# Designs tried in a protein design chat: VH-VL binders against Regulator of G protein signaling loco (loco). Part 10

Target 1, 177 residues: Regulator of G protein signaling loco (loco), of Drosophila melanogaster (Fruit fly) (q9vcx1r247to423)
Amino acid sequence: AALECRVIVGYLGTIEMPKQISHSSKLQTVRSCIRKLRQEKRQPTIVLMCITPDSLSLQSSSGGVLATYSSARLNFVSSSSESENRFFGLVTSAVHNTQIEEEYEPSAGSAAAAGHISISHSCHVFVIDTKLIEHAQHLQRAHEFRLQCTRDPISNLCLEFPNNSEYVVNLVRSMYT
Below, E stands for the ipSAE of ESMFold2; O stands for the ipSAE of OpenDDE; V2 stands for 0.75 times the mean of E and O plus 0.25 times the DockQ between their complexes.

## First folded at step 3 (VH-VL)

Design s06 (from a2 with heavy chain F105W; framework fv_iratumumab; at its last look DockQ between E and O 0.05; V2 from the best seeds 0.00; counts 0 for: pae E 17.0 > 2, placed apart)
Fold by ESMFold2-Fast, scan of step 3:
Structure s06 (fold): chain C 177 residues (1-177), chain A 126 residues (1-126), chain B 107 residues (1-107)
Amino acid sequence: as target 1 above (177 residues)
Amino acid sequence: QVQLQQWGAGLLKPSETLSLTCAVYGGSFSGYYWSWIRQPPGKGLEWIGDIYHSGSTNYNPSLKSRVTISVDTSKNQFSLKLNSVTAADTAVYYCARGGDTYEIWSNPAYTSFDYWGQGSLVTVSS
Amino acid sequence: DIQMTQSPTSLSASVGDRVTITCRASQGISSWLTWYQQKPEKAPKSLIYAASSLQSGVPSRFSGSGSGTDFTLTISSLQPEDFATYYCQQYNSYPLTFGQGTRLEIK
């Protein structure tokens, strides 16, 4: 694809975040999630992250799609810190509709329907390491996995993506370059 | 404790194929790079290539046309074949384990060669 | 290919001496350098990885420093068992390359 960034990353895991996090506290929460998953010392899962204007998908080393997030679900992205730039967290949002179809069975005087929508946030933690990329390429030689990003030929900048996808692409590129 | 044991041909004539095998005991074969490294008498070390348990290989470009590394995961063994040998291929050949790729949290991935085979002297003479 | 050059190629020293061996990469390798010790007719032994991290079981008199292109191995107080050949190796990129070696000999 012409508007696509593909990058090999290590996936550490996902942590559910508190619902009422303000934007200013999202950074601190992401960094806390990164710290927690690093301390677990689990083997990272090698995934190919494919970013387009419409979606971010994670593919296994065998080519199977593990997860797909529409760009609208990409809520926040940040590295572990300015001084350590190997880990990043990606926050995705999901809408939960707890409103059930009552099959025309309204409760006598029920007014609960309007309050049964909630949003959850999950922090997905990844590691970028040039040595991890070498390992993934060594393992997946047959799949010809490579870092591929589209760039504007005039300015040599990343092609414009929807705001959310562009933030992820820019963070990942800053960690590799 | 991890132990590498190697065996194979010692004396070869020019144009023959060098064949060496390395067996891994006491540790996991999966998750590591397994390398061949050689050392001509009185000289330094030269990396030949590595293999992952999946069979994926990397070779030194200077040897790529002549070298093949293969793996037998059922036996925890990996092997080196070097074709069309000459006197310049006379060396002690070592197998070695490259670092644990999954020690990113406590150790850098792809670290040192931490375990080595005993070495096999290969002499190429007419 | 990244060329690794060690200095000096040989060095004579006495027990108790502080010994310094240097290694230069032809291009930047960050901290992705390992130091090895090799005794006659034996396989090399890993001493230091990631330029400065001491391998488990290696005496604390060995230390490494440097980043980018210039690296140093230091033995703070030379012991009789330290007379050997020392090699640096980069693992920043393929092919993996070694320095030519530094022979450490008794004075």
Scores: ipSAE 0.000, ipTM 0.477, lowest interface PAE 10.8, mean pLDDT 77
Fold by ESMFold2, look of step 5:
Structure s06 (fold): chain C 177 residues (1-177), chain A 126 residues (1-126), chain B 107 residues (1-107)
Amino acid sequence: as target 1 above (177 residues)
Amino acid sequence: QVQLQQWGAGLLKPSETLSLTCAVYGGSFSGYYWSWIRQPPGKGLEWIGDIYHSGSTNYNPSLKSRVTISVDTSKNQFSLKLNSVTAADTAVYYCARGGDTYEIWSNPAYTSFDYWGQGSLVTVSS
Amino acid sequence: DIQMTQSPTSLSASVGDRVTITCRASQGISSWLTWYQQKPEKAPKSLIYAASSLQSGVPSRFSGSGSGTDFTLTISSLQPEDFATYYCQQYNSYPLTFGQGTRLEIK
């Protein structure tokens, strides 16, 4: 099936996480990243988050794809807290071509070991507009992103303009386990 | 929005030290790599090196023994020193903003240049 | 070091022409390539980053494509203000390296 979920979110920024953290400290680390970027009072960049079984992508209003994360790069997702439902963090892995091998062991194998890599983790922080705006503003935003709004028959809210971060966290979790 | 302005020595003798400074206006200094790039007259571009606001640097290996890049975060400035110049160092020198450590589409080790200084012609008389 | 080779070195074209410029990396660089435009006595201006993403304020007649080692900059309908020198630059790994440039001249 061609399952796809699309949501409009505000991107606040990305923080590099500690190289080695335990599973039990991931929640606190993500929440610390959220707190840090909130305190910086950054202007959100509005993006379309497209969530499919194969990947999660971010698209600008001009139609450009800003980022695509294959499902293998999606590590963890969490909100700030239950009482604060505007923010969430998405953790991805990033691959680096390490140059440390040449400094540590200057052998022929080290010189030929261009395929040796290191992995780091980044926490991407997003914000949700928890107050729906009038219908005309949602239509304009949807047209800017070339997005057809889907109304939830129960709440009458547009699914592509969620009103809390836990909705998006649950979409990501259900798609990628 | 973001602007880089650069200043420093324009005419040098062989063996002198090139010194340039770049000031950043209208944007965040923290969270970016800041680079120096040069272009000999009528020729292409060569990346010299970069610096992060923490003071961490990366240098082009071809220049590493002669180059020092430094930062003054209190003034939103970064500087280039190039020792023992020769006529081969004659070029227009640019400062430029590199990649954000937190960019979605790039990681902290990699840099694309979106804002550039106005350029400084440095001539080394032979 | 990753060498970046542009083709052609120089190109003559008329207003309205479709222009293509290629850039080849000596090693795979994924999509980590930027195209710049430089006019005489001016600093380079970023046109396209991440191989295909258009910088803000750049006209839609500019487009980029490619991944791995082979990349293309396309101007779909050349305008008078597009006559300039174009550079590619990889940012996959240090040291950062540029192509030698392509000078686009008016016929």
Scores: ipSAE 0.000, ipTM 0.452, lowest interface PAE 17.0, mean pLDDT 79
Fold by OpenDDE, look of step 5:
Structure s06 (fold): chain C 177 residues (1-177), chain A 126 residues (1-126), chain B 107 residues (1-107)
Amino acid sequence: as target 1 above (177 residues)
Amino acid sequence: QVQLQQWGAGLLKPSETLSLTCAVYGGSFSGYYWSWIRQPPGKGLEWIGDIYHSGSTNYNPSLKSRVTISVDTSKNQFSLKLNSVTAADTAVYYCARGGDTYEIWSNPAYTSFDYWGQGSLVTVSS
Amino acid sequence: DIQMTQSPTSLSASVGDRVTITCRASQGISSWLTWYQQKPEKAPKSLIYAASSLQSGVPSRFSGSGSGTDFTLTISSLQPEDFATYYCQQYNSYPLTFGQGTRLEIK
């Protein structure tokens, strides 16, 4: 059975990241995105995040797939802060081939339109619902998503309902990095 | 409240090395980018470079060959060295905190450069 | 490098006036722009981040708009304490760059 991790998280939104971000600045950028969305006071959409070696997907309670990202598109993941570890950002990358159709006048030879490859990055912001940590609290939610809870023998918490964003970040990192 | 205090030599001769230090008080050093920015008298602002608490640095390409930014996390300090100074390097130098999320939850004001040092005038004169 | 161009370089206005300052980027920077206010012999103060988000403690008379390459800072009703130099700054890519500044003087 393919290794699969499932977690229930709140989806806040997606922000387009700066076009050119150094690796060292990704953390700050993600945190800025988180802050921006929090300031907008968006209500989280509860989603099931399915993490496999090949892809990360988001599913609704109806079982519909909202988004699927191949592992190759997963670029970066980070928590919001050390003090409040409820939010995290997932960065995905996309490659765009912008064919600059240079309207070359017909007479000059077929200079191959040098397609400029551009890479874009998107930050997807999520939040952990701390009200769903206890099994009794998330039983209904688990049912809605047709989840069977897996209890961690050490923490006695259900793996599908993490108590902090670091847990999810570590799951993603361990799977893809 | 977070405070940045900076110190260093204010008068230099050409070819000398500028050295400034910025100390952070009243807040976490970790989780932020720390920048140096300069402003020549009567002119605009120029970003010099930054450093993360882990030691990762970014430099302005215009100054990269002459600039070194370092961090001492044990002291909550970061420093700027600028080699081979000329009259063109005469400016007020500021240290600043780049906005990050350690305190974002409680204070959304932490964005780009939210806290600044008092500035240090460095004059390069023959 | 991304060049930031502010307009105007200087302007004179009276208390109570509506003031608009423009910043143009040489290339698209999405919404990754900050506006600063600087008073003489003081460090700059952040006013607006992410092009339109007001910093905590900043008066509501300040607002920012724009995305991509064109951005605007607006002061709806100028107050005496608002006479200063204003800078835009992009953080879309390294190196971080500032506009040349707009000096707002009393008429």
Scores: ipSAE 0.009, ipTM 0.557, lowest interface PAE 10.0, mean pLDDT 88
ESMFold2 (binder alone), look of step 5: mean pLDDT 89; pTM 0.924

Design s13 (from a2 with heavy chain E103T; framework fv_iratumumab)
Fold by ESMFold2-Fast, scan of step 3:
Structure s13 (fold): chain C 177 residues (1-177), chain A 126 residues (1-126), chain B 107 residues (1-107)
Amino acid sequence: as target 1 above (177 residues)
Amino acid sequence: QVQLQQWGAGLLKPSETLSLTCAVYGGSFSGYYWSWIRQPPGKGLEWIGDIYHSGSTNYNPSLKSRVTISVDTSKNQFSLKLNSVTAADTAVYYCARGGDTYTIFSNPAYTSFDYWGQGSLVTVSS
Amino acid sequence: DIQMTQSPTSLSASVGDRVTITCRASQGISSWLTWYQQKPEKAPKSLIYAASSLQSGVPSRFSGSGSGTDFTLTISSLQPEDFATYYCQQYNSYPLTFGQGTRLEIK
């Protein structure tokens, strides 16, 4: 268990998840988000994902922190499918507290709890590309983040970064108990 | 506050080209999909297409052979051209803002239309 | 293309009534559906996105539910300003498609 783990991934985008998500629908919703963002056919934005037991953060190649999520905000993570593990979705939550601005009726217990507190969920979609054409970009990104690239003697590809979405999903899961 | 203003010719003859422009004020042009939607008199809404600030477009297959959407990022404008018009193209045309697919810092991307132009009535008659 | 069908095409109601409008997709769209309100000679106004999320500034009497292929828009206590045409729209896949509309009229 490292204090800090870092991995380079491609970021495709973020989609708000529906408020009415049943327990059995989380996986289906994540896969729907992955399908939707893949349909955009835009080139992924390369980010460095930094994972610790306390938080997950995304950084640009210039070192700027783009987003930080505490482990308490990490709700769900899953890959797109077992047969196509290049994509994964990360669900984060945010609590919106409107309790102070009492423009609303204070007498209703349900209104005080439900009307003043809302939770939003966002699905962030990432990709890992193992194709040879990505090797040069992978090497360039490693250089930008000042990380060393090591070639696999079998595939002759750079393997310093995991080229498998399932590996990244398991890495994220292993950081949060 | 975001506001969309649109303009263009209102009366066309069959075979002419429809041209409409939409200007965006009070908000960022970048990071959003900008759509054209039409509504024939007394009928429902039909999505025509969208464009991202980069110039990437998506078109309704039913109109793809006749439609072109373009952006002018320096003026925060985007435009619709529809070729070879017929009476079936008579409608109110709206421009609208859609979701941003790439943001991680604000509200998640939506493809729902949160801001609309005032609408432009285009009549095609001989 | 995904076809969106609304029911009823027209509905008559009185102020204070609870009204429901339904929308059915020809194939699964998860929860990628927006509801719009349109008044005569005006652009549509977004009410609900992601099937159940209320747009900011929209009265709480409006609510949405459903997933997959069947969706509903509910107005819990109809107000005079709610008489309008309502449209559903899917954004699961291109092309984006709308329902044919439901006209809500004074009884």
Scores: ipSAE 0.014, ipTM 0.545, lowest interface PAE 7.7, mean pLDDT 77

Design t01 (framework fv_umesolerbart)
Fold by ESMFold2-Fast, scan of step 3:
Parts: structure tokens; sequence; C-alpha cells
Structure t01 (fold): chain C 177 residues (1-177), chain A 127 residues (1-127), chain B 107 residues (1-107)
């Protein structure tokens, strides 16, 4: 009954975005963040990304929730546009207040109201693990995350183990359309 | 090219103070947790302190808690260890080490192994 | 605090031989275990993390296995540059703790 998409991806890291980032330059900034973390050749942390209309969460193989972002905090998502088609970035927002931190959705042109609240943006970078394309690795990872491996009839791959970053980007974008 | 370069090690009297520095280059310093690990002469490795990428989460080994203070300056790409009330048993080579885990970025500082280490700086506490 | 115990303290082997090093945790650390190599006068170098994943640039002759409380590091065909002290480290609980080390020396 509940709509939920689950994908296993590698997590590479997070970079705080510049304070003066414009909405028109988010794509360029995300691609810059992807290039920086990709060049550092960090070993990815394998995570389960659970995508619903209300939220996106990241979970470990032990079932622990590492992070949860409500739809209001999900600002932007894009692929690297690299030839590998393996990387994507997710931008989240966080609200900072003197007493309590609260989620909110500021509208464009609300500069006066925004002056009372400090907001930050973070770019989270993910990679598609090419080893997970192999059937044996799909079964092993599904078992680790306590999932049933569901095969895509067209690509003959598990839907929870995407073969490229555009697949995941499109899933995330579908959340608020 | 990832590099970590420690400095500040010296000979100091018991009860004295010393500040160690670690200069980072070749990576996005603000995206990684950092650690200090020490090794007494002829002995094994001992973890000393942890600081998250933002500096908001800090942990210390019980042996140094209350005497050592870890800090970082992300703009200067530098890690620091301020040591006070030094004892003979603090004599060791002090290594700056980068956290290889990504969990601290999710506000979960567990699951840290060290993927890059500096060459160390020697601290000798002796009368 | 989780206590890490390595055995043997010293392992004497000839080049080309297989070396097996053990690391035991006082309580389960899942697979959150790393292995490091340290040569005299040098900083440690990470070989393995997640109990069995080789770090980038580490030769295939190094392999790690185990989970929970019992772990092993295997060097399948020892090279002259492999004579060093090896440390295991758990990163499942704070404080982070290391084993006492195993010295691999020439027979």
Amino acid sequence: as target 1 above (177 residues)
Amino acid sequence: EVQLVESGGDLVQPGGSLRLSCAASGFTFSSYSMNWVRQAPGKGLEWVSFISSSGSTIYYADSVKGRFTISRDNAKKSLYLQMTSLRAEDTAVYYCARGGDTYEIFSNPAYTSFDYWGQGTLVTVSS
Amino acid sequence: EIVMTQSPATLSVSPGERATLSCRASQSVSSNLAWYQQKPGQAPRRLIYGASTRATGIPARFSGSGSGTEFTLTISSLQSEDFAIYYCQQYNNWPLTFGGGTKVEIK
C-alpha cells in the first residue's frame, strides 16, 4: 500500500555549500562537489536509501537509521554528467534558530522573512557500486539489508541495485511531482 | 596527493604545556573527521582524541580527558592538540590521522578507521 | 572499553611463506575492524577495514577475515617489505582501541 522505493548505493561524503549560493548555480555547485569527492577516491559506505513521498532516509546494513530528510529539506538532486554515469548529488537544507531548529519551506522572494532565520545547504554525494551489478553481490547485499531482491524484467537487474545514477536521480525527483 | 604534516613536538617538563599542529593538504579537510593517535617509545598505538568534520562532536581517551583539548580550523585546514598538565607517561610520538568513515556527517561519529596518517611529532616529558 | 588481544606477539617467517595473524575482541565489534602495518620509524599504514576490505593500493596477498570477536589477517606469500609490526583496531565503540601488535620478523 505505501509507496516506497529502496536503492542500495555508496555514500562518499558531504560538503557544505557556499552561503551565497544562488538557486541558478546549484547544478554547477553539485557537480563541483561530486568532482571533489570523486577525486579523493574515498571508499564508499554502502547504505540503503529509502525514498517515499514524505521523506528520504539512509540506513545501515544493521538497520540503523543514519539520516532522515523530510521532503521539505530535499532541495535539489542531480547526476555528475560524467561519462561513468555513476555519481549523483543530493542537496538538503537545515534551519538554524537561536532556541530550536525547525524545518520549513521558504518561498522565493521572501527575503525579509528569511532574514530572521539562518539556513544552510549541504551536498551529499553518492556513487553506484559497479560490483553490485553482479547477481551474487545483489543477493549478498539484499541479505545484509534484509531485503528481497526484486529483479527488473527489462534489464534483468534488481530494482534495489540500480545500474546508473540517473535511475536514482529520477526516483528522487518523482517525490515532489 | 593527501598529506598530513605534524609539528610542535618538543622536550617539556612535567606539569608543562605544549600545542601540536597538523597541516592538511590534498583533500577537502572540512569533509573529514580527524584524530590524534600516540605511540610511546617501544609500545603500541593508543587513540587519544576525535573531532568531527564540523568540530561539533569531540571525544577523548580517559587518560587525557581534562588535560588535552582537540580543535580544528577548517579555513586554515589545520588540526590542533593543546596539552596541559603533561606527565612522563604522555611521552610519545603523536600522529595526526584522518577518519576514513562517513558516519560523522550523519551526526553519528562511530565507525572510524584511519586511512591517512602524518609522520608524527615526538613529545618528550622529562625532568 | 573493548580490549583487543593480538596473537602471537612475535611471528618468525621466511620470505615466500604464509603468515596468519589473529586479533580477538573482548566483545562483538561486528565487522568494524581495521588492520595496520607499521615499519620502524614510519607512520602506520591502513591495510584492511571492515574486517575484509583491502584499502586502495594494498597488494592482493593481504586478506582479512572474521566478524564478531575473532579476526585474522593473512599474508599469502610474504615479501621482504612485509616484515613489520601489524595492529588491529576496533571502531565499533568509543573509545577506539588497538591491539598490542604482532611483530612479523625474518626467521
Scores: ipSAE 0.000, ipTM 0.495, lowest interface PAE 12.3, mean pLDDT 80

Design t02 (framework fv_umesolerbart)
Fold by ESMFold2-Fast, scan of step 3:
Structure t02 (fold): chain C 177 residues (1-177), chain A 125 residues (1-125), chain B 107 residues (1-107)
Amino acid sequence: as target 1 above (177 residues)
Amino acid sequence: EVQLVESGGDLVQPGGSLRLSCAASGFTFSSYSMNWVRQAPGKGLEWVSFISSSGSTIYYADSVKGRFTISRDNAKKSLYLQMTSLRAEDTAVYYCARGGDTYEIFSGYYPFDYWGQGTLVTVSS
Amino acid sequence: EIVMTQSPATLSVSPGERATLSCRASQSVSSNLAWYQQKPGQAPRRLIYGASTRATGIPARFSGSGSGTEFTLTISSLQSEDFAIYYCQQYNNWPLTFGGGTKVEIK
């Protein structure tokens, strides 16, 4: 059976992260991003988040796909440090092949012979909010897409995804319980 | 220096076809989504079409659906707009504009951080 | 589609004065709103994104505010190079839509 979780979330924004970020600083950086976007007091954008073992996608109210991340691009997920928090940050990675042309340094060989691979990280901040969910239901009649995991028909248990998507599903599910 | 240079604008008769090109330089073209935006003489801006970095996701404005086709060639660092069944109301300066990263239309650079100079398309008898 | 309405259509101001431009969306676009500047014969230039974040290289005199359906662009001390047409754009929903523009002209 296909494993799929769908949840209506509010989107607050995306902050690009430094390329060099240590494993130990990811949690602190995500919490900093959440605090920054919360302090800006932006009105969240209602999006449908669809999570499968292969991908995480964000869809608009009109049904258009706004963003799709393969599960391999899901780098880290965490909530804010506040105990009664409904906010979480999702870190995605993107791999870029860049041609490095060093105009200010002498050539050591062929100037354009090899491309350089770099990785960028982005922190996307979301909120689980009852009022936003109610508003989304009114606008789209998407009440069935409140957090829902694929149920095993025999055990009636909500199945978790066995890859990077699993961490996101587990966090979002915990925010509802 | 990021640059986008449009070409291909011309005078065409109603019902005709025309292909626009946009040449990109100064950035990793294959990592960014691209857009076409047009502006009729003396009028405002109108979004025309979107293509993702890989070319797999494409969107069109209702006014051009079925008549225009957006495409890209990442090896040539070029964006294209194939226009068919042209109408007088398609007369405009067509701009190439850079979008966000590969799958991040919500990135800090979205929307349109760099634009080309534009190329004029005139549809007249 | 979401309709973007800008007002006023034309704003006449003197150098050094404050200019305030309004943009209204027919339905909520959250903070997913950008402002562009266009001078005659030139391509548009992005000033603001996310309703209030200045793009790199944009002077501090430009500021954006608002959320949901009501947005404002303020130029705190108008310089000669600021006389141009300004467009707002929502990127909350497909299709992307622009306002009709506000022309800021010298008084």
Scores: ipSAE 0.000, ipTM 0.473, lowest interface PAE 10.7, mean pLDDT 78

Design t03 (framework fv_tezepelumab)
Fold by ESMFold2-Fast, scan of step 3:
Structure t03 (fold): chain C 177 residues (1-177), chain A 127 residues (1-127), chain B 108 residues (1-108)
Amino acid sequence: as target 1 above (177 residues)
Amino acid sequence: QMQLVESGGGVVQPGRSLRLSCAASGFTFSSYGMHWVRQAPGKGLEWVAVIWYDGSNKHYADSVKGRFTITRDNSKNTLNLQMNSLRAEDTAVYYCARGGDTYEIFSNPAYTSFDYWGQGTMVTVSS
Amino acid sequence: SYVLTQPPSVSVAPGQTARITCGGNNIGSKSVHWYQQKPGQAPVLVVYDDSDRPSWIPERFSGSNSGNTATLTISRGEAGDEADYYCQVWDSSSDHVVFGGGTKLTVL
């Protein structure tokens, strides 16, 4: 219970980001995505966001799983500004493998049938209601969320941390305070 | 276009009853909580009542509790206020106002702002 | 009963900043909304959820809310800003919507 954060959020939409964006430009892009979806005044879809050290999942009001992202796919998270505490954007990464079909001449020195890796980024925009008592209870549980690590059974040293999930929990927690 | 139009106001004697209606158009009426707000001549805004999107919950100002009843008909996009045992201090312009969307506020529209208002209907309680 | 207190009037010179306060016990824990009302007209929402602004309202309008005081700030005051301004909250302990008494803004 202490290692899981559950929060009800409104989902406004997803915007696919440009193929190559620097880490420094992600914040500006997220803010742009939030602004665009806010001004469209669409009715948000109520979803339950469940965050664990290993994953983030979105569930519909009927209990169906809409999406699941491993913690490794959680690339970036931010609110629209420090004074704007109701909306946030979550950037997820997806890895794609594509086959190149002889796009190069044989003299180019490349293998004709080669796969290559590309990464796409999507910005998902959410809204939270900071005044609901149910959210206060979720915030209390989020305060109990602790970073857990894979420990070596002999030395008891931490070998790896799921930091991406903790970043999302910490942002959501800060928006409720 | 989004619009709220009040009707049913008029001059009425103390102790009598009057029914106000608010016709909504241009939005999904059944998804929003609705409010009645009044304003006495030369005075400030005073909240009267709220009704949830499905009619399941209602709240009233202490000054009207037991005398006024708020209802809605989602099939006709209409909000109503039944006013019984009217008093001189009930004299005011009565506004219909739209509260929160159920998805935006997670089924508690009473906490939201009033983003659309009707033009108001005058109720005068006079002997 | 929960009470919101506003000054009855505020004056500002053209181009200067007006600040209208709304006092309430622990109002910083509540969502504050602000309305502008011109003579003979219905109120218009100018600031909602403490600091958010409808897209059709100029950026000169802003809001804040902390502790026992919420504030509506109108920068670069214009004659067209003359109106009565009302703050509003939902008080969950009493299940009531509460309005402040209103503030008449004069630009002169």
Scores: ipSAE 0.000, ipTM 0.465, lowest interface PAE 16.5, mean pLDDT 77

Design t04 (framework fv_tezepelumab)
Fold by ESMFold2-Fast, scan of step 3:
Structure t04 (fold): chain C 177 residues (1-177), chain A 125 residues (1-125), chain B 108 residues (1-108)
Amino acid sequence: as target 1 above (177 residues)
Amino acid sequence: QMQLVESGGGVVQPGRSLRLSCAASGFTFSSYGMHWVRQAPGKGLEWVAVIWYDGSNKHYADSVKGRFTITRDNSKNTLNLQMNSLRAEDTAVYYCARGGDTYEIFSGYYPFDYWGQGTMVTVSS
Amino acid sequence: SYVLTQPPSVSVAPGQTARITCGGNNIGSKSVHWYQQKPGQAPVLVVYDDSDRPSWIPERFSGSNSGNTATLTISRGEAGDEADYYCQVWDSSSDHVVFGGGTKLTVL
């Protein structure tokens, strides 16, 4: 059995979303987030996505942890349209206490039932690009990508460079379903 | 079945006001951004206004900004367009359109997957 | 303001392929949607997000979008395809929905 999966992806950004995310709207919301961040034309940031049975974390090329999401916080994952197979989005949730003077976005039951507790949703957009992957492999070979892979004695798992977004989406889905 | 029904159109003199309504049924109205789109006789489609799913954000075409106000009542599944200071060039069929399943930052990106039948507004002296 | 340019009219013979273009500055960076409108009727969505189709639209409708031109392609044209076709984008710089001027498709 694999202990963890580690994949290199490009990070484009995060868009915070309202509290009312229906199951039927998740795919459309992810695609809208992808379109919006593509239009910004910013260069992707190389990140390492570490996927384990209990959490998903994002690490910088220097090995610093940027974010960690428990499996309970992973809400939805989907790729862009089939014709591209380059982009995907990850929707996460977080529960936090709001201050009395913060702008509060109420949903039908959450604000009234939980007092000042609110739930936020974020869509994180990633890209798989041949040039980005080639650059990441070059950095690894040149010891400039100072991220050390841990090899599991059983699985011999190390750093992965995925070829398309659907591969990563399926990997995430298989780990948490 | 999903349906959008416009009402409130008619003949009105320049400088007057008119209020259009759109009644939605068959879907969760509060989850969708809503748009008004108009079409002058024999002309193309022209976007008028959008309102986010919760009413928190609104955008207007330059030609109507300051004169038209878009609102919604999620408890009644109703979209409204208050049209003030009407001009001859506002003469058109006005369509209510669903902006897809939208959230605060996405209402303008979604295609219009459902349209009402339209209501005719004629501004004449 | 952002402008979308469509040809006023396109003709296609039955069974042949019609191509309707939508020109816009760097339109390939935007999501393009296409609508069909028959006389006296409301518009109907036929292609969205550049190349996706609603489940009720036949597979002979397709779309593409790159550079400065988006294209709606209608294969095996039929008399029932006669209509006005409009392209549409969201211009994030102005927070406006923009429609093309429309293209009348004639099947003859």
Scores: ipSAE 0.005, ipTM 0.487, lowest interface PAE 13.1, mean pLDDT 78

